# Designs tried in a protein design chat: VH-VL binders against o82653r152to333. Part 3

Target 1, 182 residues: o82653r152to333
Amino acid sequence: KSLNVGIIGPPNAGKSSLTNFMVGTKVAAASRKTNTTTHEVLGVLTKGDTQVCFFDTPGLMLKKSGYGYKDIKARVQNAWTSVDLFDVLIVMFDVHRHLMSPDSRVVRLIKYMGEEENPKQKRVLCMNKVDLVEKKKDLLKVAEEFQDLPAYERYFMISGLKGSGVKDLSQYLMDQAVKKPW
Below, E stands for the ipSAE of ESMFold2; O stands for the ipSAE of OpenDDE; V2 stands for 0.75 times the mean of E and O plus 0.25 times the DockQ between their complexes.

## First folded at step 1 (VH-VL)

Design ga1 (framework fv_guselkumab)
Fold by ESMFold2-Fast, scan of step 1:
Formats: sequence, C-alpha cells, structure tokens
Structure ga1 (fold): chain C 182 residues (1-182), chain A 120 residues (1-120), chain B 111 residues (1-111)
Amino acid sequence: as target 1 above (182 residues)
Amino acid sequence: EVQLVQSGAEVKKPGESLKISCKGSGYSFTSYWIGWVRQMPGKGLEWMGIIYPGDSDTRYSPSFQGQVTISADKSISTAYLQWSSLKASDTAMYYCARGEYVWTDSFDYWGQGTLVTVSS
Amino acid sequence: QSVLTQPPSVSGAPGQRVTISCTGSSSNIGAGYDVHWYQQLPGTAPKLLIYGNSNRPSGVPDRFSGSKSGTSASLAITGLQSEDEADYYCQSYDSSLSGYVFGGGTKLTVL
C-alpha cells in the first residue's frame, strides 16, 4: 500500500527535521514533475507492506512583501495540480515563533487551508517546536485560536528535533494507508 | 526538589464543609496546572478537575462540576479542593498532581494524598 | 464504566514479559491524544511511568515501554521482577468530555 503526503509551511517550520526523524538517516533526493510544477520528495518511509512518501509544496513562498489571501489561494491551487492527488496534507508551523512574533502570512495560510468544509483530502495542523515553548499553557491558547477551522481532522503538537509527538503523527499516517479503499 | 505536600487526614460527618490543600515547592507554581484525582477505597483513579494558578483558569470533570470547588492562592503556592456539604460517598483518598496541559497531558509529580473519611 | 478499558488483572513469573492494554475511542486515543502510564505500589501515591506514549522519565528502567496504535495503547514490561507487582493505570485526554480520563487499572501479580 502507499500514501502520498504533502507538507505545507514556511521554510523555518522544521519540515526537514520532522521528515528525517520519521524516515531516519537515508533520505532520497528526488523530485516529481506535474505539468509545469515540480514537487520535491522530502523522504520515503517504508514499514511492512506500506510506503509513505513525503512531498514539499515548492512554489508556496512567503515573502516579506506581496502575498495576499487571493495570491496564496492561486499559488496553492497551482502547486496541487497533479495526476496524483495527495492523500494527506500536513500544514506545519513553528508554534514558538508564532507565540513570540506571529507572521500574518502563516496565519493566513493556516486559515485558508483550514476553512474549507469537507476537503477532498485529509488535513492536519502540525504545531512544531513545542520543546521551545516555556509556558505549556500557551499551547492551549494557540489550539483555541485555530480550533474552529473545520478542515483539520487532527491537531498535532510535536518536536521534530526532539521526537516528541512524532510517533503519534507517524502512526496516524500509517493508519491512513491501511484504511484506504480500493 | 519538586514537591507537592498535601494537608493531613480528615474525619467528618455528612453535611459538614471541608477544604484540603496542596502546597507546591521547588518549581514555578504559576507555570503548571494542578489537578485533583479521587481514589475511592479499593477503586481506580478519577480525575476531578484542574486549575492553572497563574490566572485561576479552572476546569472540572462533568461528574464533579458543582460538587466541589477548586481554587489556588499563588502568593503561597497552594491549591485547594473544597466541599460545601460532604456525603458518605465522598470517603476517598484525594491526590493533587502537577500537570503540563495539552503538551504531555501527564501528571509528573503527585502529592502523598489526603484521606477523607465521612461517617456518622 | 471507565472511558478507557484495561484488563482488571494480569500475571507473570519473574523474567517473563507481560503486556497491559488500554482501549479507547475516537474522542480520546483515536483523536491523537497521548497516552500516559502510572504505577501505583501498595499504599503509595501513583508515579509517572511512561509519558507521551513511549517516553520514560529519569529513573524508569528500559524494561518498561509504551506504544500506541489507532484507538489503543499498550504497556510492555520485560524481565518481570517481584518489585513490579502494583496497579497500572493508563491516562489520556477526551475531547468530548473536555478532560482527562483514566483506565480502570490493571493489577499485576508476580507469581
């Protein structure tokens, strides 16, 4: 069985650290091309008869100037055009940075991806770098900020660097592959 | 270093009021949740509620909402569990425990327990 | 009834392996909430044994391990010793109750 997983988030969200923790030390440097868009392979996890492929969403760049809500929507739609639709979408951000200095572009991305009723693929919100958060009550505050977004099936609080919560996320992904209907 | 010290055993009659305490030391008291857990004689653990002493944000188990009051005095690093009118069914060991809400959801340090006996 | 289901008892001989299950639902373990395990020796307060599904606090030997899959979790004890005789409780968070939930407890007897 297989599962294609797209990871969306800013460059500092810790996508590489998370993928390396789940996959281990051997990460395939590869890419796939669909029409005019290239999807970078972050890693491949194989366990038993199940393979999980992690893809970056290149082209969804957050710059200091220029990205409005409509611009983000158009870029996301273009990046996702593929003959192989992703089975799961992980929206990932640095929760410590969010608590210290929120980035409005990241907040817009989270809300845009989260506001869709009954999306075509499963979506989860991943709050990374929780190991850097001094007051753990602040994590509840962030969860409350995004709790009313109907598209996110799960909310994960993890440390990709320290491994906290990563096994739970990994098991969730494996379970999606096993339950996929033929 | 990190310790939760609870008040001593209590023997009460039905209808009496009671307030028991849990004093934290060796850590920043206002940065962690304090939970209360009941264990009836020979039975398992039941979560009653939690409080965040930094702002007194309090949450109760549905089974204990309206049955008890949880409070904290951050100036003396002490949390409280209070009954306005005790029942014989309140006879139990009561534990306080330190929690890291949502991140781990675990109770990493526990008080020694306060035995409450309610009999006529 | 407990929201999380554990077997009431389990037994083993010294040196053997035992496993204690903890079964939940879609509103707790199935929703992605972590599972924690506590050991309660006779006459003492509970002690945190495993947190965050599989992590050990300092001082807990690696004979104790935790795992989680779907709506269930397991505590495994290898190289069973007489000192392990105790009650074991799993704990998670339940979104429908907006609160913490404990399993009913499992009494481990070392024969």
Scores: ipSAE 0.000, ipTM 0.470, lowest interface PAE 16.1, mean pLDDT 80

Design ga2 (framework fv_guselkumab; at its last look DockQ between E and O 0.04; V2 from the best seeds 0.00; counts 0 for: pae E 11.5 > 2, placed apart)
Fold by ESMFold2-Fast, scan of step 1:
Structure ga2 (fold): chain C 182 residues (1-182), chain A 122 residues (1-122), chain B 111 residues (1-111)
Amino acid sequence: as target 1 above (182 residues)
Amino acid sequence: EVQLVQSGAEVKKPGESLKISCKGSGYSFTDYWIGWVRQMPGKGLEWMGIIYPGDSDTRYSPSFQGQVTISADKSISTAYLQWSSLKASDTAMYYCARDRVEYYFGSEFDYWGQGTLVTVSS
Amino acid sequence: QSVLTQPPSVSGAPGQRVTISCTGSSSNIGARYDVHWYQQLPGTAPKLLIYGNSNRPSGVPDRFSGSKSGTSASLAITGLQSEDEADYYCQSYDSSLSGSVFGGGTKLTVL
């Protein structure tokens, strides 16, 4: 069985740290082209005959000028379209940075990726770098901020660097691979 | 090896004060939330509130806000549930329980104390 | 009323299958918060039976399974045994209460 997992989020979200913790070894760079975008392989997790392959997706790009709401929405929609071939999409962000200095583009990405269900793809929201958050109650405030988004099946709170919460995420992904019909 | 041990049964009269305890052992006490759950005789479980012993941050169910005080003493790995003035309606079994998810509070309880039966009658 | 709704009782014979439902709303299960299940044997404290919708703690037999869909969750017990006779509670997080919430409980009788 195999499962293709896309990870989307800003460059500082800790995608490589998370995948390195889960797989123990980074895979050499490789590319798969989908609808004018190329996805870099971040790592592969193998247990028996089950394989979970992690891919980096296009990150959020800095806006050079004020085009307004329509411009931001178009970038989010293009990112969503480019990742529709993944079995699971992990939307990941740095929760400590969010608590200190929220990035409106990251918040919009989370909301737009979360607003429409895709029956062929499972989506999860992953709050990374929880090890940097002093008051753990603040993590629940962030979860509550995004609670009404119907596309996210699960919410994960992890430290990709320290390994906290990573076991639960890994088990969820392995379960998705086993349940996959083809 | 993880254990939560609660204080013994209490028999009280309305208007009396009471403080019951829950002592944790076998894990890092300050890294997990401790919740309190009430079960009235023959009834279901009711979440009362939680505390993070590391800094004593507390959250209460709206139904219990102002009715009880939750506290902790991390030097002796003990959480407390306290009433300033008991009522007959406080008669119940009270459980303490540890939150399983280290970074997500109040959402699941992996280890439970044995319970403290509190009987309030006149 | 409880915030999460469970049937007050279910029954089955040894070897049979039973399902216990847990119905929530948009502020809890519908808001994507996980559902956990607890087993309370007569005269004892509750024990964690299922966490995170469908995961079993070490020592819980595979005849216990959990699932979640929309605003509802279910606990399935197959191959019923007499020692399964207990009260079963679902639990989730509720954003309107900013805290944990339990179902009313279901008493399972093994005939």
Scores: ipSAE 0.007, ipTM 0.595, lowest interface PAE 9.1, mean pLDDT 80
Fold by OpenDDE, look of step 2:
Structure ga2 (fold): chain C 182 residues (1-182), chain A 122 residues (1-122), chain B 111 residues (1-111)
Amino acid sequence: as target 1 above (182 residues)
Amino acid sequence: EVQLVQSGAEVKKPGESLKISCKGSGYSFTDYWIGWVRQMPGKGLEWMGIIYPGDSDTRYSPSFQGQVTISADKSISTAYLQWSSLKASDTAMYYCARDRVEYYFGSEFDYWGQGTLVTVSS
Amino acid sequence: QSVLTQPPSVSGAPGQRVTISCTGSSSNIGARYDVHWYQQLPGTAPKLLIYGNSNRPSGVPDRFSGSKSGTSASLAITGLQSEDEADYYCQSYDSSLSGSVFGGGTKLTVL
């Protein structure tokens, strides 16, 4: 079984930390070309006969380095198409930063990606860096803020750094894997 | 601290060539786009183009395509704007600015050079 | 001539609220591209004032606020101060031009 997972979020969302924690064994990430777009492999999680591949989505949220999708024009043209290539899309953000100083761009991204369901793709919202939040009640408030977005099948509160909640996310992803060639 | 330092004011005649510079510091120069913005005397800001110093990928505004050349030397963290033949109408303040190009919904210029005044007169 | 349209000038007395409009089209602001605002004090380089429609960089007071709706954006300045006298520019991206675009700029005079 296999699953292609795209992760989208701002640079401070902690995408790499999460993937590093989940993958446990770093598999040499080879760039994989999906149809018309080359995606950077963040990591591969293998458990038994199931493989979950994590990909970056630079088309929507570019790294500062601008690798791969630094062309502004190309970004507008190909970004959404690229997102649709994944079986599961993880929308990730720093919940602590959101509570302290919310970025309207991040909020807009979350809402945009949660606005309409994709029949070919499951989307989940990951509130990351929960370990930095002192009052857990505040986490619930954030969850409530985004609870009415229909495109998100699941909501996860996680710490990619500390590992809290990551097991649940990993299990969810494994459960979404389907029989297909690796 | 992020800084963009531009070369000094230039006084030129029509027909002369010119190359002005913008040196970045305080950040990874190769990881951010650098843009050039023109401001004619008493006028507004005009986006000219941008360059990615990491690989010298360059994009121009249609209005400036073929009129100027944008380049970069990453070894010294410097971007350039140059003219092969100046015109009187090129008289303006020229700013370099760092472009984040970070979000799908657009990018902003978060740091600016002090500007280079170019005066072209016969 | 500018792709984004701004009023050439606005004025207000100290303590008042002023707004600067930025009107675009379906190929820029209306295409869900963010609007950014810059402040240019006399004789100085522009400074990023608002990014992503409504976000303030560090050091920018909360008297400055931005909003976007449809094909237009607006910069609001409350509690106007003498030091706010400057030129203000909106900026976005235009898909038809494949590049960043600026408004024509607005000169704010504090009376």
Scores: ipSAE 0.028, ipTM 0.677, lowest interface PAE 4.7, mean pLDDT 87
Fold by ESMFold2, look of step 2:
Structure ga2 (fold): chain C 182 residues (1-182), chain A 122 residues (1-122), chain B 111 residues (1-111)
Amino acid sequence: as target 1 above (182 residues)
Amino acid sequence: EVQLVQSGAEVKKPGESLKISCKGSGYSFTDYWIGWVRQMPGKGLEWMGIIYPGDSDTRYSPSFQGQVTISADKSISTAYLQWSSLKASDTAMYYCARDRVEYYFGSEFDYWGQGTLVTVSS
Amino acid sequence: QSVLTQPPSVSGAPGQRVTISCTGSSSNIGARYDVHWYQQLPGTAPKLLIYGNSNRPSGVPDRFSGSKSGTSASLAITGLQSEDEADYYCQSYDSSLSGSVFGGGTKLTVL
């Protein structure tokens, strides 16, 4: 039983910290070849005979240079076809940074991934670094900002560093692995 | 050890006012929404509304908007449900419950008070 | 009556499996909002049984499980025991009401 999970988001979103916390046990560094692309394995979560493999999706990273909305959308759509191979896609961002200094390119990525339902792929929005947010009510305002995005099946508010909410995410992923047809 | 302790049962007449309480302990009271749930005799649960005690941001079900007032006093870790003029149809069990502040899309009531029975005899 | 529709009652013999449905609409369960389940034992306050569609809080046995598909959710109870006799409520956010809503409740009877 296995589940392939892609994680997309800005490089400082905390993807490695989250996967390290979820894995909890030493994992061999590896690259895994898909049909036409190679993705970097961030970690492997195991429980009995069930495995969840986490992959970084570098083809979906937003560039720093002055890409317009149409350029970002076209770039994301090209990477989308290579991402179809993941069973679950985690869209992750740093919610603390978002509250302090929103990046419109990150917002566009979140909305693009959340606006178009994909019948072959589950998607979740992961608001990381909640431990850094001083007024917790502000987390709800960010959730409201993104509430009209039907492709996201679940929203998770987590701290990849401190583990807050990570058990809920891990359990969700294990449940998806169990339900996956073999 | 999260605990919500509600005020005792009330017997009132139609037209009287009433304010019942819910005291939270064992957690940071201002970090969580508190919700109120009505259960009429022999009936199911009804979501009435929630309040964030830190700033009194309050959200009501349309069925209860204008019918009750939800409030809080954060200095004593207490939330309130109040009526200005009770009706016989207000006879019910009223529960308070802690709502998860970090997930707005719906209430997730993880800890409940013991309930306050309100009886309004016409 | 209720925005979320549950059967009024279900019954089963000890050891059997029962399911409780929760049928909503595009403004709640169909809009991808989480479904939570609560158990209310006779004479007691409700307690959280399932959250986030399928997650169990600490202390809830794995014979309770939840699932969600389309505009409906389901609570399954396997290995039915006499102490499972209770009322069960689903709950979801409803965007048209801008708030949460409970299902009408299901009385589980253990025969």
Scores: ipSAE 0.006, ipTM 0.559, lowest interface PAE 11.5, mean pLDDT 80
ESMFold2 (binder alone), look of step 2: mean pLDDT 93; pTM 0.953

Design ga3 (framework fv_guselkumab)
Fold by ESMFold2-Fast, scan of step 1:
Structure ga3 (fold): chain C 182 residues (1-182), chain A 124 residues (1-124), chain B 111 residues (1-111)
Amino acid sequence: as target 1 above (182 residues)
Amino acid sequence: EVQLVQSGAEVKKPGESLKISCKGSGYSFTSYWIGWVRQMPGKGLEWMGIIYPGDSETRYSPSFQGQVTISADKSISTAYLQWSSLKASDTAMYYCARGSDYEILTGYYSFDYWGQGTLVTVSS
Amino acid sequence: QSVLTQPPSVSGAPGQRVTISCTGSSSNIGAGYDVHWYQQLPGTAPKLLIYRNSNRPSGVPDRFSGSKSGTSASLAITGLQSEDEADYYCQSYDSSLSAYVFGGGTKLTVL
């Protein structure tokens, strides 16, 4: 059994730290080519007969600093042709940065990814770096902020660096791999 | 240097159409919202609506929904405010200002840069 | 009327302190939305004076400060100068209206 998971978010969202924490091992260098785009392999998690493969989604970010989005909606929709090949899509952002200094481009990304359901793909919103947030009630306010977006099946509050909440996300992904149709 | 430059003053009669402009420079025009704010002579500021030029999404104040049209042409970094039929009550100073997207928990970003204003006078 | 309530005028002498209040409700300031303040000098466009409750843009003197508590916000101006004579507006967001909202404005007169 296998599950292909795409991760979308700004470079500072902690995508690599999260996948390294889940995987805990080295992965072979690899890339996946889809139509006109290539997806970078971030990591592979294996447990028994189940394998979860994590991929970065290129083309949604113009700068490593997390700035420079242009025409976000069109780029997100164009990316759907490639990202819809993933079984699960994780939309990830730094929740501490959001509470301190929200980035309008990141908020737009979350909304546009959340507005349209894809029956062949499950989407989850992942609030990363919760270890940096002192008042945990603020996390619930952020979840409430995005609660009406129909495309997100689950909301996860995690620390990819410290591992908080990662087990729940990992278990969810393993469950999806087991339930996956053929 | 971030700058918003608006079109010049207009004098119109009731029933006429009008389109005024706001040109942005010195920043990524498609990455920030542009808002329109009305100030009637001797009165306060009223938010009319905003547009995200990158995809032309608009949001209007309930008081202005259906009364005006906000649009943008990202190829020339210009936003527009348009009336199909002006009324004498539309006489006001109109400002464009740079804002940000919706951030419910912390609130919207402020309007950090403003155009110089376009005076619209509607009289018979 | 405006959704955010400000006093229509306030006055002080050079060197004194004045405070301008901005009173909202549970659907705006009370819901956690930030308050921003603008200064409008006669004949000019508004200028951002304070953003996100208490932050100053580059070039704004520390004589200007902002605070927020409950359903209200305040702008404090210390060491009043004649050039501070202007109209001041608070601004937030109202979730029940789905709209940016401005206060009615306060005219500051420096005696």
Scores: ipSAE 0.005, ipTM 0.465, lowest interface PAE 13.0, mean pLDDT 80

Design ga4 (framework fv_guselkumab)
Fold by ESMFold2-Fast, scan of step 1:
Structure ga4 (fold): chain C 182 residues (1-182), chain A 122 residues (1-122), chain B 111 residues (1-111)
Amino acid sequence: as target 1 above (182 residues)
Amino acid sequence: EVQLVQSGAEVKKPGESLKISCKGSGYSFTSYWIGWVRQMPGKGLEWMGIIDPSDSYTRYSPSFQGQVTISADKSISTAYLQWSSLKASDTAMYYCTREGIYDLWSGYPDYWGQGTLVTVSS
Amino acid sequence: QSVLTQPPSVSGAPGQRVTISCTGSSSNIGAGYDVHWYQQLPGTAPKLLIYGNTNRPSGVPDRFSGSKSGTSASLAITGLQSEDEADYYCQSYDRSLSGWVFGGGTKLTVL
């Protein structure tokens, strides 16, 4: 069994720290089966005959453009339609930064990705860097801020650096590999 | 051709209200955000804020929050910058910009209007 | 004060190479946000020169190039010409301010 997981979030949201904490095996090749679209493999998590392959969000970076995209919705939609869809999408952000100084682009990304269910793709919202948050009840407030977004199946509170919550996320992903197609 | 055409120069007294405009042409107006940038005489560029003309969503620089109002009328492809009460310190060149973007996290002024000079003196 | 720091001036002779630095912090360039550069000729509006650290719009000669490393970025101008005499501004996004930030500007003088 295999599961392809895309991670989307701002630069330095902790994608590498999270994948490093989850990954203990050799990485797959960076190219997709089609050989027309390539994705950077961040790592592979293996348990028995099941593999979870983590990919950076290719297509978010436009190498050339005669014009920019309109808004966050159009940019995210175009980026994902330009590449193969993932089985699971992790939308990740720095929750400590959000509590101190929320970034409107991050908030709009979370809401946009969360507003409509996709029957072919599972989505989860991942609040990273919880180790930096002193009052844990503030994490509940952030979860409540985004609680009514129907596309997120799960909300995870993790520290990719220290490993808090990472086991629950890893187990969720392994379970998705077993349950697919859904 | 993409163009941003701004309203003409203004000479005002402190306490007066003012609304200046920026009309976009040569592109889909609602597909790009409009920004406003101030340049005081002999000084550098200061970002003031942006608006998404499709839904009138606005973001302001902390220095300009509460000092100005940014709005847009998508039916005539025009964005606005407005003061309720001008100060002498508002004397500056004001540029409107179209926000190009090549990824989700980076916005940049890819096209600039010619500027509107606002002079506030008694 | 500027959130991004640029030298106030730089100078060079025709045909020489000059570089203009742009120094940020962990909330902008150091956070992974890209750097864009603008040229402002005397009496004119700024014009986009470099976007996304390294990309040139149509009409910008390849004498202009951008780079980024850590919390800083640089604009390089080779084969300097008299028409390059202008003010140059870097710009990035700052997540603490949730908006664009500009450098203080650098006046390039062609000797």
Scores: ipSAE 0.006, ipTM 0.526, lowest interface PAE 9.7, mean pLDDT 80

Design ga5 (framework fv_guselkumab)
Fold by ESMFold2-Fast, scan of step 1:
Structure ga5 (fold): chain C 182 residues (1-182), chain A 122 residues (1-122), chain B 111 residues (1-111)
Amino acid sequence: as target 1 above (182 residues)
Amino acid sequence: EVQLVQSGAEVKKPGESLKISCKGSGYSFTNYWIGWVRQMPGKGLEWMGIIYPGDSDTRYSPSFQGQVTISADKSISTAYLQWSSLKASDTAMYYCARSEFTYYGDRGFDYWGQGTLVTVSS
Amino acid sequence: QSVLTQPPSVSGAPGQRVTISCTGSSSNIGAGYDVHWYQQLPGTAPKLLIYYNSNRPSGVPDRFSGSKSGTSASLAITGLQSEDEADYYCQSYDSSLRGSVFGGGTKLTVL
């Protein structure tokens, strides 16, 4: 059995740290980044006959207008089309940065990905870098900010660097792999 | 190992005050919510409220707002449930339980105390 | 009445499959909130049996499984054993109450 998982978020969201923690190494023994494919392989998590494959998606922010509006719009549209190829999409962001200095483009990304359910794909929102948040209660305010987005099946609060919350995310993904239709 | 240890059984008369405790160990006490759950004799589980010990933020079930006070002392990793004036209808088993810091969507209780039996009769 | 509805009792023979339902509404399970399940053996505290709809804590056998669809969730127990005789509770979050809600509980009798 296999499960294809896409991870999308801004460049500093901590995608590689999370994947390395799940896979267990900074150098994923079973997989490596490759630029010969549309998606970079971040790592593979294996347990028994079940395999969860993590892929980096094009990390782009929604743009409203500006120089090359048509070009920017086309690139955004084409990039988003590719995320439909995954069984699970993880939308990840740096929650510490969000609490200190919210980036409207990151908020737009979260809302855009969360606003409409996709019956062929499960989506989860991952609030990363919780280890950097001084007042842990503030994490609940961020979850509350995004609580009404219907496309996110789960909300995870994690530290990809320290491993907090990662076991629950890994277990969720393994369960999705088992339930996946042939 | 994560553990929640509750205070011992109490036998009280109506009108008396009571404060029972729940001591956490084996984890960062200030980073998890502590919930309180009532189970009346022969009945099901009822959520009473929850507290975040890091800043004492507290939320009550509408049914228990004003009936009890939930508090915590983070210096000794202990949460409390208190009545100013007990009623016979307060006779129940009271459990404390730990919850992740996801207030919406994920309110599961992963570790439970052994329970404190409170009997209120004249 | 409890916000989440469970049958008050279910029964089965050793080795059989039983299913316990948990029916909610649009303000809880129907709104997409996760369902957790607890097992309470006679005279003991509840123990987390299933969390986040379908996940098992360490030490819980794989013959216990959970699922969620629409406004309802279910707990399935396969290969029923006498040691499974207990009360089972579902739990979710209710947005209108802004708090946790439990089902009424189901007493499982192993015949």
Scores: ipSAE 0.000, ipTM 0.466, lowest interface PAE 16.1, mean pLDDT 79

Design ga6 (framework fv_guselkumab)
Fold by ESMFold2-Fast, scan of step 1:
Structure ga6 (fold): chain C 182 residues (1-182), chain A 122 residues (1-122), chain B 111 residues (1-111)
Amino acid sequence: as target 1 above (182 residues)
Amino acid sequence: EVQLVQSGAEVKKPGESLKISCKGSGYSFTSYWIGWVRQMPGKGLEWMGIIYPDDSDTRYSPSFQGQVTISADKSISTAYLQWSSLKASDTAMYYCARPDYTLYFEGGFDYWGQGTLVTVSS
Amino acid sequence: QSVLTQPPSVSGAPGQRVTISCTGSSSNIGAGYDVHWYQQLPGTAPKLLIYGNSNRPSGVPDRFSGSKSGTSASLAITGLQSEDEADYYCQSYDSSLYGWVFGGGTKLTVL
């Protein structure tokens, strides 16, 4: 069994730290092409007969959030749905940075990815670098900010560097692999 | 119809400050990013950074982070490139350019300004 | 230094075919990012010549074509004309730099 997982977010979201923590080792670069864009392999997690493959997706640069928003979303969803590239999409961002200085592009990305369910792809929102956040109530405030987005099945609060919350995310991904039709 | 018009040539001494401009017209200025590209005399093109005028969201090339400041005034459809203290090595042609619709920072620049020549010498 | 490698010069006779290469690495062209090409005539700003590896903007003749394979891209010019004397630049996105990168440029001379 295998599960293809895409990780999307800004450059400093901590994607490599997270995947290195999950797999316990660095993986040689390998790539999968989608039209004119290639996704770099970040790592592979193997447990028993199940393999979870993590792919990097570079940060998005979107025009004004209202301009062509539905067209932008349809194009991205069509690209991944038509090629069946990812079984699970992890949308990841630095929650400490968000609390200190929100990035409008990151907020647009989170909303754009979360507004409509895709029955062929599971999506989760991953709030990384929680170890840097002093007040726990601030994490709940951020979760509440994005709670009404129907496409996110789960919200994870993790530290890719410290490993907190990572085992819950890993278990969720393994469960998705078991449920996947062959 | 779409035009990017840049300010005129500048001759400066090392240590002086400078701010050059790029005015957009013929399109919705707040709906598009504006990028800056440097070309040193006899050399190639180097991407410096970009700004989204509606919210001033700015991204810099690692080589130019801290070296220059990019800003915009959406009320007059103008983007700026600024130095607090010029060096002789800043002598170059500076272009503003509009990237097309881009999802991964991977799109090309579809419209370019005419360029602003900056000469820094003692 | 330029991140993408181009030959510094190329030459051809009128009516001939020339090819300009653009060599990248695993973090840019090798990662599958699109390659764009610009033409810069003497004393002018660059002009978009090819976008998305092989597409031509309105007004660009079909004698200009682009291709991409592995870590490299190529610009081909057939039916070479004296008006084609210019500098040509390739451009792609680099995932390790999180930004656009340009080739060093190729000066085309029509002999």
Scores: ipSAE 0.000, ipTM 0.455, lowest interface PAE 17.2, mean pLDDT 79

